# Designs tried in a protein design chat: VH-VL binders against Probable complex I intermediate-associated protein 30. Part 6

Target 1, 227 residues: Probable complex I intermediate-associated protein 30, of Arabidopsis thaliana (Mouse-ear cress) (q9lqi7)
Amino acid sequence: MSRFRSLLQASVNATKKALTWNVEEWVPPAEKHIFKFHSKEDLKKWHLYSDSEYGGLSSASLEIPDKGDGSDCTGVFSGNLSVDLSEGSKWNISRSGFCGMRSKKFDGFIDLDGYDAIALRIRGDGRCYISTIYTENWVNSPGQSEDNSWQAFVFAPKDSWYTAKIPLARYLPTWRGNVIDVEMEMNPGRVLGMSLSVNAEGGAVGAKSGAGDFRVEIDWIKALRLP

## First folded at step 23 (VH-VL)

Design w1 (from t4 with light chain N52H)
Fold by OpenDDE, fold request of step 24:
Structure w1 (fold): chain C 227 residues (1-227), chain A 123 residues (1-123), chain B 106 residues (1-106)
Amino acid sequence: as target 1 above (227 residues)
Amino acid sequence: QVQLVQSGAEVKKPGSSVKVSCKASGYTFDHYYMHWVRQAPGQGLEWMGYINPWSGGTKYNEKFKGRVTITADESTSTAYMELSSLRSEDTAVYYCARDLWYDYGQYPAFDVWGQGTLVTVSS
Amino acid sequence: EIVLTQSPATLSLSPGERATLSCRASSSVSYMHWYQQKPGQAPRPLIYEASHRFTGIPARFSGSGSGTDFTLTISSLEPEDFAVYYCQQYSSTPYTFGQGTKVEIK
C-alpha cells in the first residue's frame, strides 16, 4: 500500500510543479527605444515625402548638421511649406503645404504592447507636427495584412528641447490624414513604422502655422510606460 | 514619365491561376497604393483590391472570396495580381492603377492606369 | 458596399449639346471621382473629389454634388467626348464604380 501512495504523491507534485508555470508576466521595460537620429545611418531609415510629388512646391530635408562644437548630433527635419501649386503640373491636388518623413518598414513588427505613450525628444520651431503610427490591422481583421494609420498632434516648442509624450489613446484612426469614423482599436504589438509630418494649416490653437520655413530637431523616439 | 506597364495577354483554363504584373516607373513606387481593377467585356469596372507597396498591406474585395492575391516588389517597382480558381466569368481586362498615399487628406482618384491585360478563361 | 447608380444608361446627343450625367449613391459619399473611357483604352480620370478637374481636362467638363447625388456636366459636346463615363466612390471599401453612362452620337 505504501509504494502506490508515494508514486501518486510524486505525480501530483510533478503536476503541481508543471502547472506553476510562473507566467512571469513579462513586464516590458519602462522605455523602449524606437528611433535615434544621431548618425547618417540612422537617417537612412527614413524617407521624405512632400506635396511636390503631386504638384505642390513644398520641400523637405533630413540631415545631421555638423555643429563643430562637439555637441551631440541630432537629426534635423526642415524645409519650406508652400501653399502654391506648380503651374502646368500634370498632377492635381486641392491642398498644398505638406511635408513628411516616414520610416522604412521594419523587418517584422515593433511590439509596443504594454506601452502607454510615444515620446519624442524634439526641439522645434513652434509648429504643430503630426505623429503617425502605422500598424497591421490584426486586431480588427485577424489574418489580414491591411494597414492602419493613427495620428496625433505633437507640439514642438521653439528653441528648447522638449520631450513630447503622446498617449497611445490619443492617436486617432486616419485614412490619408483624415480622421475616419470607424470602430477599430490600435494593435500596438504590430507597428509597421512611423512618420512625422507638418502642414501649413496647422494643428493646434496658438501654434505657428501657415506657409514658410519649418524646422524640428529630433533626438530620439521612444515608447513609454506611464506610471 | 510616369507610367504603368502591364504584362501581356493570357489565355487560361478553368481552375488554373493567372498572375499579371504591373511595372511602375517615373515616380516613387512606395508613395502610392497600387490598385487592381477589372472589366469584363462590355461591362463596367470592378475594384479587386490594393496593396501598399511600403508595408505590403493589402485589402481585397470580398467578392473574390480569397482568390485574389496582390503583391509588390519594391526592388523592381512591380506589383502583381494573382487570381486563382479561374472561371469563365473571370474573362476580363485587368488594370493596375496608382493612388496617392501621403497623409494630407488628398484623394486625387486613380490618376495613372496601366494599359490593361486581357485574361481569357476558356475550356 | 456603396452602390452607385448612373443615369441615364445611354445619352444620345449631337455635338455642341449639353450633356448631364447623374451618379447616385446608396449612402453618403465623401469622395466621388469621374472617369472617361474610350473603346480599347484604360479609364482616364476627369474629375476628382466631386468638382476638381484634372489638369489637361477641358473646361467644358465640370463636376458637382455632395452626399448621395453627383453630376458630371459637359457644357458643349465635342466629337472626342463620345465615350463611357464612370463615377467612382472612394469613401469606403470596396471602392465601387457606377455602371457607366454611354454618351453616343445621335
Scores: ipSAE 0.840, ipTM 0.897, lowest interface PAE 0.8, mean pLDDT 91
Fold by OpenDDE, last read:
Order: C-alpha cells, then structure tokens, then sequence
Structure w1 (fold): chain C 227 residues (1-227), chain A 123 residues (1-123), chain B 106 residues (1-106)
C-alpha cells in the first residue's frame, strides 16, 4: 500500500510555475518622439496653408536656416498675417489673417495611449499659436471613420527656448477652428496628424496679436508621460 | 481654373451598385472636404456625406444605412461615391461639391460644384 | 436632424418686383447658406453665413436672420433671377437643405 502513495505526491509537485506572467505592464517610454525639425527631409512631412488660397493676403514659410556655425539646425515657421482681402478675389471669406502648417497623414496611427501631454520645444515671437491633434474617432461614430480635431493654445515666448507642455485633457473638440459642444473624448490611440497655426485675433491675454509678421522656431514635438 | 468634373450618366438595375467619380483641378485637393449631394427628379437637395482627402476620414448621412461609401485618391485628385443596393428611389442627379477645410472659424458654404451625374435605376 | 422649412413654396412675381423668401429652422443654427438653381444646372452659392454675398452675386441679393429665422431678399427681380432657391444649415450633421422656393414669372 505504501509505494503507491509516493508516486502520486511526485506528480502534484508539478511546480505551478505560476507563469507570473509579470505582465510587465508595458509602461510606455516617458517620452515619445513625434516630429523633429532638423533637416529638409523632416520639413517634407509638413504642408503649409493660409488664407491666400481663399482670397486673403497672408503668407507662410517653413525653412531650416543655414546657421553656418555647425550648430543644430531647427525649423522656422514664419510669415506675415494680413487682415486685408484681395480686391476682386473670386473667393469668399469674411475675414483674413491666418496661416498654418499641417503634417502629412501618418502611415497608420501614432499611438498616444498612456501619455499625458504634448510637448513642443519652441522659440517664439510672443504670439499665441494653436496646436491641433487630428484623430480617428470610430468609437463615437461606429461604422464611420470620422476625423476629429482637437485644439489648444500654446504661448511662444519671445527670444528664448521654451518647452511648452499641453496636457491632452486641455485639448478641446473643434470643427474648423470653433469649439463644438459635443460629449466626445479624444482617442489618443489613433492620431492621424498634427498642425500648428496662428491667426491675427490672438488667443491669450497679454500675447502679441494683430496683423504683421510672425515667427516661431521649432526643435521637436513629443508626447510626455507626466509623473 | 477651379473645377469639378464628374463621370457620365449611369443606368442601373435594382439591387446593383453605382460608382460615380469627381475629378478636381485648379486647387490643392486635400485642403478641402469633398461632399456628395443628390437630387431626385423635381425634388430638393439631400446631403449624403463627405470625405477629408487628407486623412480619408468620412461622415455619412445615416439615412443611407451604410449603403454609401465615399473614397478619394490624392494622386489623381479624384473623389468617388459608391451607392449599393440600388432602388428606384435612388434615381437622381448626384453632385460633388467642395468645402473649405481651414481651421479659422469660417464656413463659406459649398462654393464649387460638379456638373452632376444622372443615375437612373430601372427594372 | 435640423429641419429647414422654406416659404412660400412658389413665388409668382414680375420683373422689377421685390422677392422675399423665408427659411425657418427647427432649432437654432449658427451658419445658414443660400443657393440658386436653374433648370438643368448645378446649384450655385449666393449667400454664406446668413448675410455675406458671394463674389459676382449682384447687390440686389441680400441675406439676413439669426437663430431660427432667415430671409433671402431680391430687391428688384431680373429675368435671370427666376429659379429655385435653397437654404442650407451648416451647424450640425447631417447637413440639411430646405425644400426650396420656386421664383417664377407671373
């Protein structure tokens, strides 16, 4: 009788190697690089737009100046905001004075799940700019691939490098620049692209506004996980 | 010159599908939404949906219950509207029309229209 | 959806007379547009954002209104103005049109 008991005990000590699948909660990196502005190739990822395409007189450029000193090159988004309209224009806008740069659509999506903020390293002119995130929000529109836009102001201080951090929660749902009253949440897992724009109306108390020249130097855009 | 040129008239049987094209020229294609609007004979205008050519994002009128598909080809600056499970009530002139995309809080209506495409659904 | 009701359905007038077209929305709208359509042609825009004339539209055309009530006025009808006119709201999807007002010669 005694021998049979011993064999059964050996089998049960099959080590529950609990695969503690340490689901190492794949904690995304603290920072995710989205855009750099260090080469002409980096700039090819962006397109310019302005009111000049629709009867305005504003103009914009995106360039990397040759500093000649071997220093790190950064992109410069600059131009002129005009509140005047072209005489005899066949196009119909009620107001002018805006420029923007928009990225090409990503191949697939940028996944910002697990990140808390967008960061821009910029050197500005004292104006307030508008950061826009474009997302595919299939959750709110089942069966439709509707694009949503989310906008937040970013102040660009004059003459000094500044890292602007914009919490994702501060981005508001918009339709063509106006905040819309909808119960929508951003789908950060499906970012299609981004834009940076400026207008003559301004956006923050104390910031430079009105017609005239604008200039902002951009080093990079990242997503950040905040502590 | 800015223009939208649509494909020719179509005659279809009930239950079939039709695909209408709209070729854009004279402007930056992905700076505008492309809308589709139809008009039954002697009736008013009905909005069907739009596409953002930049992203391929679409919004549809729910009245079409998933029968409509709008696509765009940036390389050819051409938008398409496909309507499936055709019925006699789908007999109409179908129009493409552009709408400004820019984020400056202005809405200048549908400013440029295609010439229209007649789709006739008959047994 | 926002329903737009145009009135009258038909307006019979003579050249030189004033035409007044109404568009009423079932709820408040922020953006109202007007289109003209002639037989066998695509619609063409006339007025955007309630009161702004498109380039090339004669000064005899004017738009007014806010909230739920909008009006298109033709101060003195010309022979080329006999057509169907549509209002459109651009405040929410689905974007909707009125049923149209036919302006015809008396």
Amino acid sequence: as target 1 above (227 residues)
Amino acid sequence: QVQLVQSGAEVKKPGSSVKVSCKASGYTFDHYYMHWVRQAPGQGLEWMGYINPWSGGTKYNEKFKGRVTITADESTSTAYMELSSLRSEDTAVYYCARDLWYDYGQYPAFDVWGQGTLVTVSS
Amino acid sequence: EIVLTQSPATLSLSPGERATLSCRASSSVSYMHWYQQKPGQAPRPLIYEASHRFTGIPARFSGSGSGTDFTLTISSLEPEDFAVYYCQQYSSTPYTFGQGTKVEIK
Scores: ipSAE 0.853, ipTM 0.899, lowest interface PAE 0.7, mean pLDDT 91
Fold by OpenDDE, last read:
Structure w1 (fold): chain C 227 residues (1-227), chain A 123 residues (1-123), chain B 106 residues (1-106)
Amino acid sequence: as target 1 above (227 residues)
Amino acid sequence: QVQLVQSGAEVKKPGSSVKVSCKASGYTFDHYYMHWVRQAPGQGLEWMGYINPWSGGTKYNEKFKGRVTITADESTSTAYMELSSLRSEDTAVYYCARDLWYDYGQYPAFDVWGQGTLVTVSS
Amino acid sequence: EIVLTQSPATLSLSPGERATLSCRASSSVSYMHWYQQKPGQAPRPLIYEASHRFTGIPARFSGSGSGTDFTLTISSLEPEDFAVYYCQQYSSTPYTFGQGTKVEIK
């Protein structure tokens, strides 16, 4: 009778070596740097666009001004929003007054899995800007690499450095700037790029809006894990 | 001048593939989606799909059941449409057409079209 | 998919007459466009977003409508207006065109 008990105990002990696959849950760093705006090379990662390409009169620039004071150089996204249309333009838009900067496509993807928010270190003009995240939609369209856009407003206080933190959950799915009513979640693991844009229509109550000059200084863009 | 110039006419056998090119000029290539639309002889227009040249992201008409592949080369500002497993019913003029990308809630239609490429599928 | 039905299929009119082309969608459409196509040519955009005329398009062309019903109107037909006209929806994929309305000389 006694020999059978010993074999059973040996089998149970072998199974408890559950491969603690120390899946070292790769806890992402608390902060992930995405973009810096400290050099001309950093700025080359961005392209400008405006309604002027399609009959508008708005203009934009992205530059690192020489402050001459030895202070850290940061990128300045600035320009003029015009709600007027070019007379005789071959191209037609129903409204004008927008500018933006869009990053070049990443070589691969920025993985924002495990992060809770996008942070922008900015010094603005009191306008509301639009932060856009572009992601690959591989889940909802098998075999089709659709690009999804996700937008959120970011207020840039006038003349003061501010770290704007935008929870990823606040980004809304958009198509060409319009919020779309889709049951879709962002795939943060497949970020293709980002944009920052501004328009004359505005985005937040109390923020500066309308035609005219815009200016926002940008230090960096990061992803954050929130406590 | 903004223009889209497509490759020349093609004659193909059933079961083969065709790849049509569309070279863009006069504008920033990655600020526009590139669409492909075909038109069978004496028929209407049929949307095939688009590509975002910036991302390489594509959307296809499911009617083609994976037979269509749209690609873009930013370095040459050229979009391509490849259609495989060709059938006689695929005989058509194929057009590329651009569509503004801007995220400003405006949709100014397909404003510039290529001249079209006739693809004839015959045994 | 959203099906667009244009009517009539053929419209036979004389120069100077008014042409009214209808495009009906199977579901609500937010963005409707109109194209003109002449034989042997690529489509040419006429109207975008239901009612906006492209630059260079004569004032005799107008678009109207919302929801499921859209109309292209040519107030007074010119000889060069005899062509096929297509509506297109850009609200959802697949983007679809109407079957076309042929405007021909009576």
Scores: ipSAE 0.854, ipTM 0.900, lowest interface PAE 0.7, mean pLDDT 91
Fold by ESMFold2, fold request of step 24:
Structure w1 (fold): chain C 227 residues (1-227), chain A 123 residues (1-123), chain B 106 residues (1-106)
Amino acid sequence: as target 1 above (227 residues)
Amino acid sequence: QVQLVQSGAEVKKPGSSVKVSCKASGYTFDHYYMHWVRQAPGQGLEWMGYINPWSGGTKYNEKFKGRVTITADESTSTAYMELSSLRSEDTAVYYCARDLWYDYGQYPAFDVWGQGTLVTVSS
Amino acid sequence: EIVLTQSPATLSLSPGERATLSCRASSSVSYMHWYQQKPGQAPRPLIYEASHRFTGIPARFSGSGSGTDFTLTISSLEPEDFAVYYCQQYSSTPYTFGQGTKVEIK
């Protein structure tokens, strides 16, 4: 009759473990990797853009530098900001000096509900960069799927690795790069993609600004649940 | 170099639907919004809505009450506008027009337009 | 929604004359654009953000205004300028156009 009691105890233990596991998994992990910049394959998730498509002369690249065999590497977003326009351009913009990298749209969306901040591990040039999050709206009209952009400055200290932690609440709603003067909160449960950009205007007191070269190394981008 | 080429004219009966295509070439398709604008005979221009081909996100003129659906196929660089429950007053030329997605504080006009597609709704 | 009222409905002028077209908005507009349209053609952009000419638009075209009152000026009409002109606001959805001002040859 001892075999019967042992089998019963094993079944009870498995049930208890499952219940404990469900409770623990209800709380999201402290960190969620969103992007890594450790290989050329990682970089294929990104598309570059600059004002050159629109009649400007700025240039950008995203590359993994050759560091020798066996060592880890990081992505380098770099280029030149120019406030000049090409002669004979068919495209009409009146303001230039703009480069960016935009992720491919996520398959569906990423759910960041339960996270408090975006973290970027970077080594920069002293410029201020712009982090953008693209989301669906909170409530869509029937048959309509609207989206929004949300932006925050990211200071990239010169020559030092730095983890920038940007509270989601600091991201402001924007339309075409301008902050919208309407009180609105981001829907972190419906993130469609992200971008990192830089422009000649700068936008932060004390940061490097103006035309010229830019360079930032990027290790990773994560979401954080802050203590 | 940049071109928007629309599908040909259509004749439709009331209550049916129409789907107009707009094939883009000469530029990066998902870097621009695609708008649809119609013009009834002898009338002005009426904005119908747009799509962001990168996100699939749309915005519609509420005047159409959910009768308009705008889609995009990135593999063919083609946008579509479908108008359902057609009425005689939907007789118009339908245009696609692109709009720069530019995150540096500018709002340029619709710079390139398709040639227009005449849709005639008659019994 | 923002209603745009253009005046006059028709301008009958001769080549070489100055054309002044008005567009009034029902509420303040930050982004006003102007288009030209000839029969059987799609609209052609002229002016964006009230005063910036598109590439290839002759200097005789100029735009001005802010708030609710906007003006398109053609300093000396050429034969190719006889067309319908539309203003368009891009400040809030639904984006709207004026009813047009027809500039016709006298």
Scores: ipSAE 0.593, ipTM 0.779, lowest interface PAE 1.8, mean pLDDT 84

Design w1 (from t4 with light chain N52H)
Fold by ESMFold2, fold request of step 24:
Structure w1 (fold): chain C 227 residues (1-227), chain A 123 residues (1-123), chain B 106 residues (1-106)
Amino acid sequence: as target 1 above (227 residues)
Amino acid sequence: QVQLVQSGAEVKKPGSSVKVSCKASGYTFDHYYMHWVRQAPGQGLEWMGYINPWSGGTKYNEKFKGRVTITADESTSTAYMELSSLRSEDTAVYYCARDLWYDYGQYPAFDVWGQGTLVTVSS
Amino acid sequence: EIVLTQSPATLSLSPGERATLSCRASSSVSYMHWYQQKPGQAPRPLIYEASHRFTGIPARFSGSGSGTDFTLTISSLEPEDFAVYYCQQYSSTPYTFGQGTKVEIK
């Protein structure tokens, strides 16, 4: 009985010490850089896509322009949204007018546990864009490594720099761009990658929408721990 | 032209494993999910699971109870399906089929299929 | 999982006749697709999202339905249309197929 109580007390003390150390180590800096858009090397972390790969006529680019493009030496995501389909396309899609930029998958994942929001520093065209975070599930089915996507609208004010701060709680779980009608919690400790996209249907009343040119300059993407 | 080319037919003994390959060409490999579907002789189609080549994330039909493993190699644009603990009822043609990874509400079904790989499980 | 039941199992018709194939789901589905398969070949996509033809599919093929009841119609059978037809739900995993309807020459 005496040895049992001694072992119990030693176990409690070891747990307290480990917990104290882990708590102090898990309070992250107020912000964490995720992406910068300041060089061609920075831009190589991103792949572009549009409905043109799937039978549509939209086009996209991501570049750092030299001069005369209105950029402050930052990455410019731009292109044209078309709701038309190419003649003779083998892919008969029911929705078009879509462009996006998707990061390469992170090496492993990034851990945003302890952060409250994603911040994007952008100068846009008055359209709403869609921010997407890709994560692993909290719990996977046996023998599976399952993913989820999480989306939120990002308004990009016309011609002025703006820091959009999007609480992680505002991101909704989605499947192929449609909100899933279930209650789920994002796993911020297992972020696999991110994307930014835009479509002709728009997102909010009062924002620019429809086919035509789009343009957003991006300085950086960070995670924030809000005060 | 978009193509999915699968490895050749296999004859296997019960209790062994088989690994079927599916080589993709003519499109950006990590822009599409890769699904596996099988068809037993004279029977219908059965979905086995998929992989997202971008993430390596998978989803499996629970019917296979961990016997199936789907992988992808981005550098070779090749997906693989491995089925273990083979039984005679696993005799089937196994197909790979691609499916659009599109963050914009489009569900165009499996638009391109591989030619199929016959796996025969017999002692 | 969602069970798809196709009827009839076999439809024996002559070229030029109209074929109507049924697919019933055990619960409501938002995304129903149809495939054609000939012996020794991979399935060929025909119809996506219940009613939209894939590029290159002849106008004689049409689809309709919603909820739990879906149909595929071939307005005038051609010799190349004698095959097995499968419906497939793409609304929830596991994605499932109907057991097939064989359209054969009378």
Scores: ipSAE 0.589, ipTM 0.780, lowest interface PAE 1.8, mean pLDDT 84
Fold by ESMFold2, fold request of step 24:
Formats: structure tokens, sequence, C-alpha cells
Structure w1 (fold): chain C 227 residues (1-227), chain A 123 residues (1-123), chain B 106 residues (1-106)
């Protein structure tokens, strides 16, 4: 009876595997690499900015450490957040203490339809960072190519590698860094680029905030299909 | 020494098109939206639309729907505004103006303007 | 579309006097800016986000207000301040300007 039941169990399991396999063939892979931060060539896909280009005194850098063992080098986004403004500058902003890294616009777009989340593998400083996704609209006005931005907080635990998984639904529509109270749906099939930024106001309670140094190591950014 | 330098005055016939250029210097072109604003003689200011040079994405005032096209050439740091099917009402000074593409809760006003381009539409 | 109505249309004042310019929006505005324009020139930015002066703008210029009612004040007019002043909203497209208030010498 035991040998018969074992054979029956194996047959049932094989059938379930076959059915699962067929379903998996009709869906995208569980992960999609979007960015890697393992070489200087990888970093050329990014542009840095800070309030210093607009009258502020913050600074930013994105580098690969030159002296690791080679196989463990990751990109380091670092700098200093200053809430001070340069005197006499024509460039003036109402707020300061801001640094960011923005990807080059993708050639066309990338398609994240079928994915549920963005994942970032980071080792941070205890600050909250902001992840931004830039997309086209679902429907453009005639004769126009319109786009939107979508933002979510990313907590970067101090001195520990952490995979932040951010559901796409958590990203809120924004205009120039402010959440807008408009019912909009992200177009994940037309992603134009991404950014990661940090500011002196910080994020969630309990995270490091305020002016001063910031530092986050980044291994990769992926899209995930959540279970 | 941020500057926006526009192309010269134009005289056009009704039904034709005009394309005004705006060359930027002294700043990173892709870090700012470029807007176009016009002003008819003796009248106020009217926003026409903008382009994000990074994405090529545009937004137009619906009053100009189908007649205005705003483009940018990153290699020359130059924005263009083309207005088609010109009417006498389109006689105006056309300005380009930049504003900050900034993701930290701020809307600075148009901080730098071009000198303006007079477009006259007459038979 | 948010309509901005400026009042008065014209202020006739002498140098040294205080000028008070009003801008009223047809619906609530989160971001209001002010510009100065002299004949034959492009607009000059003065005030952003209702109350913040652009760098290089003299302290005699100040802005206030929220919601639908905004004010530009010039505490003591100088000869170079006689110009047209425009308010502008940045809360929703199409971005719009008021029709202007001309400040002229009495």
Amino acid sequence: as target 1 above (227 residues)
Amino acid sequence: QVQLVQSGAEVKKPGSSVKVSCKASGYTFDHYYMHWVRQAPGQGLEWMGYINPWSGGTKYNEKFKGRVTITADESTSTAYMELSSLRSEDTAVYYCARDLWYDYGQYPAFDVWGQGTLVTVSS
Amino acid sequence: EIVLTQSPATLSLSPGERATLSCRASSSVSYMHWYQQKPGQAPRPLIYEASHRFTGIPARFSGSGSGTDFTLTISSLEPEDFAVYYCQQYSSTPYTFGQGTKVEIK
C-alpha cells in the first residue's frame, strides 16, 4: 500500500508541476534587472544633480570604489546636504538641502507591465531616500507626448544590506516633488527613466534627517513580480 | 551668466507658420523646463506650453490645440516653438522662459526669460 | 482654467508712497508668483510662492496671501518701480496670468 501511495503521490505532483510550468510560460520572469551599479560604465547611465546648480550648497557624487576586491564593488551615492543658499545668486529656490541622481532617459521606454514592485538593493546611512519613476500617460493628448512622475520613500538601514521592495501601487503621482491630489494610474508599460534622491527634511519618523553627509551603496534596481 | 537668446522678428502672412528659436547658455539644458509665453500688443501674458528637454514630453495650452509644437535640440541647447495656421490674432511678442525641474517641493517662477520675438501676422 | 483678476487696473502714486496690488483667483491656488514688466522688456521675476523674493529683489517688495487672495506690496515706491505687475498661478495647467496692474507716477 505504501509503494502504491508513493507512486500515486508522484504522479499527482508531476501533473501539478506540468500545470504550473505551463502557467509560468505565459507570464514575465519573476525579476527584471533595470540598473546595475557594478562598473563605471554602469554609472554613466546616471546624471547627478543638487540644489547647488540652483543656488544651494549641497553636493553629490556617484562612484565605484577603486580598491575593493573587484567582484564586490558597488556604486556609492554620497554627498552633503546643506540648507544654506549662496548669496547674490540669481538662481533661487524656496527650499534647499536636496541631492539626486537621475537616469538618462531610456531609448524609448522600458515595459514593466506584469510586474508589481521595484526593488532596490542598498546599504545606507539610516536616511530615507525617494525613488522616482517617470512614465508616459496612458492616453496622450493629440499631437503631444506627455509624461508623469511617481514617488515613494525608500528607507536605507544603517550599515546593513537591505532589499527595499516597493509596490508600484505605493508610488504616488507627483508634480515637482509634491504629491498631487488627482486620481491617476501609472502607466508601467511606458517607463521613461528613474531617479533616487535625498533631502534634509527626511521621511518617515525614526529615520535620520537634516543637513549633513549622506551615503548609500547601491547594488541594483529590479522590477519584481510579487508572490 | 545664464542667457536665453531668441531669433529675430518675423512678418508672416495669415495661414502660414512661424518657428521661433531660443538658445540657452550658462546652465544644464536638461535640468529645466522650457516654456513659451506670448503677449499681444498692449495686452497681458498668455502661457502657450512647455517642453521637458530630458524626456521630450510636452504640455500645451488647449487654446492652441493642434497649432503649437514645442521641440528641443539637446546637442545645441536650443528650444523651438512653431505656431501654424497663423491668424491676425497671433500678432504678439513670443517669449521663452525656463523654470526649474526640481523634485523637492518647489515651484520657482520663470526665473530667466528670452528677450522676446515679435511676430507680426498681416496680409 | 483658473482666472486671475488683478485690482486695481491702474495705481497712480508718487515716489515714496506705498503701493498695494491685489490678485484674486477663481479657485484656490497653492503657487502664486509675481512679475514686473517695463515697456519693451521681458517680465522680471519678483516673488515666488506668494511671499518669497527672488535673489536680488529689493526688500521694499513683499508678497502675501493664500487660497484665492494675494497681495503684492511695494513699501516705498522708487522711480524704477513704475511698471506693470502681473500675478501668475502655477497650480494647474493652463498656467495663467492676471491682466496686470499698472503702477504709474501721479
Scores: ipSAE 0.567, ipTM 0.767, lowest interface PAE 1.9, mean pLDDT 84
Fold by ESMFold2, last read:
Structure w1 (fold): chain C 227 residues (1-227), chain A 123 residues (1-123), chain B 106 residues (1-106)
Amino acid sequence: as target 1 above (227 residues)
Amino acid sequence: QVQLVQSGAEVKKPGSSVKVSCKASGYTFDHYYMHWVRQAPGQGLEWMGYINPWSGGTKYNEKFKGRVTITADESTSTAYMELSSLRSEDTAVYYCARDLWYDYGQYPAFDVWGQGTLVTVSS
Amino acid sequence: EIVLTQSPATLSLSPGERATLSCRASSSVSYMHWYQQKPGQAPRPLIYEASHRFTGIPARFSGSGSGTDFTLTISSLEPEDFAVYYCQQYSSTPYTFGQGTKVEIK
């Protein structure tokens, strides 16, 4: 009789596990890896840029450093922000003190429909960074393939690993780094690429700002489906 | 040295197409938008559209009713503008011009222009 | 589409004089640029974002204005400044240019 009860419990457990498995199979994964920063090969998906392309003096690097306490097998985006103009330099912009890293365009696109947020696992320097997402429009004009950019601030706490979770709705539509005053909705189904940038102007009150060194370690970038 | 060098002048019949090239040098090609602007004889400047060579994304002036196609080849650092179903009023000098793709709240004007390509549409 | 109207159409002045060129937009614009064009040449950028000089542009060129009314000023004309000047809005597509103001030697 006790063996019969054991058989009953095993059957109930098997049914319960099957139902749990079916729920997981019917729902897309809660996370989607977009970028890893664990090897030099991972970093080849990124291009650096700065105001130096237009006559500024800022510099940037993206490297994998040696091991240290904890996981140091991560990419380090670092450099120096300068608001100085080179004497006699050709200067075609009025704003300087800017560095960024922009991904290569995805082969095709990444589909983030069904996800609510971008998450970055970072260990920073107390500065605010800017996360940028590039997408196609929901509806292209006839015969055209149009793009949008979307930006949000990312605070990188000093000396501690932090997972910044940025709802897609927090990203504001921008054109060339300026917020545009239109009611637009991001097309998360057609993400073309991403960037992370930093500038001397800063962001949130209380965050480190101004010219000088910057440094943020990056473990990964993911899309999340929030509970 | 930053340069935009365009293909040579062309004479075309109405109803045909023209494809003008713009070869870029001295800078990172996919860090800049490439625009096309034309100027008819005795007239001002008219924006035709642009391409982002990084994404391949385009935006066109609807005045051209889908007759304009702008493309870019990153491997050769060359942008192209094709105008189809040519009419006599399409006679103009066609310019390529770049502007910086700069994500820090800055809109520089078109800082470097090609030398221009005269397209004459005549029966 | 934002229409840009420049005035005057022609400005006849002597070297050393001050030139004041006007550009009026049909609706408010956030990004106005100015170009100089001489015969047989591509346009040359002068001023971006209403008031900032491009690198290499002499200090005698200045821009001002906001909203719908913009001004290009050449404080003391030099012989090389006699040309056609265009304003351009870069705020919304289609991007548009004014019809030009010709600055010519009196």
Scores: ipSAE 0.587, ipTM 0.772, lowest interface PAE 1.7, mean pLDDT 84
Fold by OpenDDE, fold request of step 24:
Structure w1 (fold): chain C 227 residues (1-227), chain A 123 residues (1-123), chain B 106 residues (1-106)
Amino acid sequence: as target 1 above (227 residues)
Amino acid sequence: QVQLVQSGAEVKKPGSSVKVSCKASGYTFDHYYMHWVRQAPGQGLEWMGYINPWSGGTKYNEKFKGRVTITADESTSTAYMELSSLRSEDTAVYYCARDLWYDYGQYPAFDVWGQGTLVTVSS
Amino acid sequence: EIVLTQSPATLSLSPGERATLSCRASSSVSYMHWYQQKPGQAPRPLIYEASHRFTGIPARFSGSGSGTDFTLTISSLEPEDFAVYYCQQYSSTPYTFGQGTKVEIK
């Protein structure tokens, strides 16, 4: 009778040890670095686009100015928004005054699961910019590798460094810059890339809007866990 | 000059597959979606699907029930459409067409089209 | 899917006459486009977003409509306008085309 009890106890103890897999709930770091803008190499990760590709007259640049003062170099996204259309353009848009920078697609996905917000360290011109997250949303479209865009406004205060924090929940599903009324959820675990854009229409009450020059310095973009 | 140049005509047997190419030039390839549209002889236009060359994201017309695969090679600015399990009803001219991508609420239709590729499915 | 029905199927007119082409959607459409196709050629964009004419398209072409009813108008037909015209909705996938209206010379 005694030997059978010992084997059962050994099996229960082995199963208890196996179940104490410390699912160390891998708590992601409080901050996850996504992009930095400190070198020319960092800037090569981004591509510019504007309405000039389709008949507009807006222009943009992404550069790291040599400050000469030994200060940390940051990227500068700047240009001019024009609401005018090129006369005789072969291309047709109903609206102009748009510039953007989009990251190259990540090799794989950035996993933002467990994070609550996107943070941008920026020094702006008083305009409102648009932050876009691109995701692969296989959850909402099973069997289709469709990419989705999610957009939120980012105010860039003039003449001061500001850390803008955008909760992921504030990002709205969009199609080509328009908010779409769909029952979609962001899949933060499958981020393909990001963009920052600006348009002449503006986005926030009290922010600078309209045609003209725009400028925003960018230090970094991170994901944050909020307390 | 902005143009889309497609591969040449194909003759295929039923049950086989065809892969049509569409080479883009004169514009930034990943700033546009690439659509595929076919037209059977004497018939209308049928949308097959699209790809975002930047992400590789695709969307298909479910009518093709998984027979269509759209891919893109950014290095060559070329999009591909593969159609498998070919049937006689798949005999058509296949077109690639670009569609503006960027996020400014613009929908300027399919503004540039390839010249078309005739695919004939015959026993 | 959104079904687009074009009418008439064939429109026989003489040069100089006005052509009116209809496209009716089975449900409300936010974005409607029009294409022209000539025999042996790829479709050519004509009108985008219901009413915007592509650059290079003559002023005799105009688009109108909203919701489920859209119209392409050619104010005065030129010989080169005899072709097939397709409407397309870009509101939802699958993107669909009308069956086409053939404008032919009387």
Scores: ipSAE 0.851, ipTM 0.900, lowest interface PAE 0.7, mean pLDDT 91

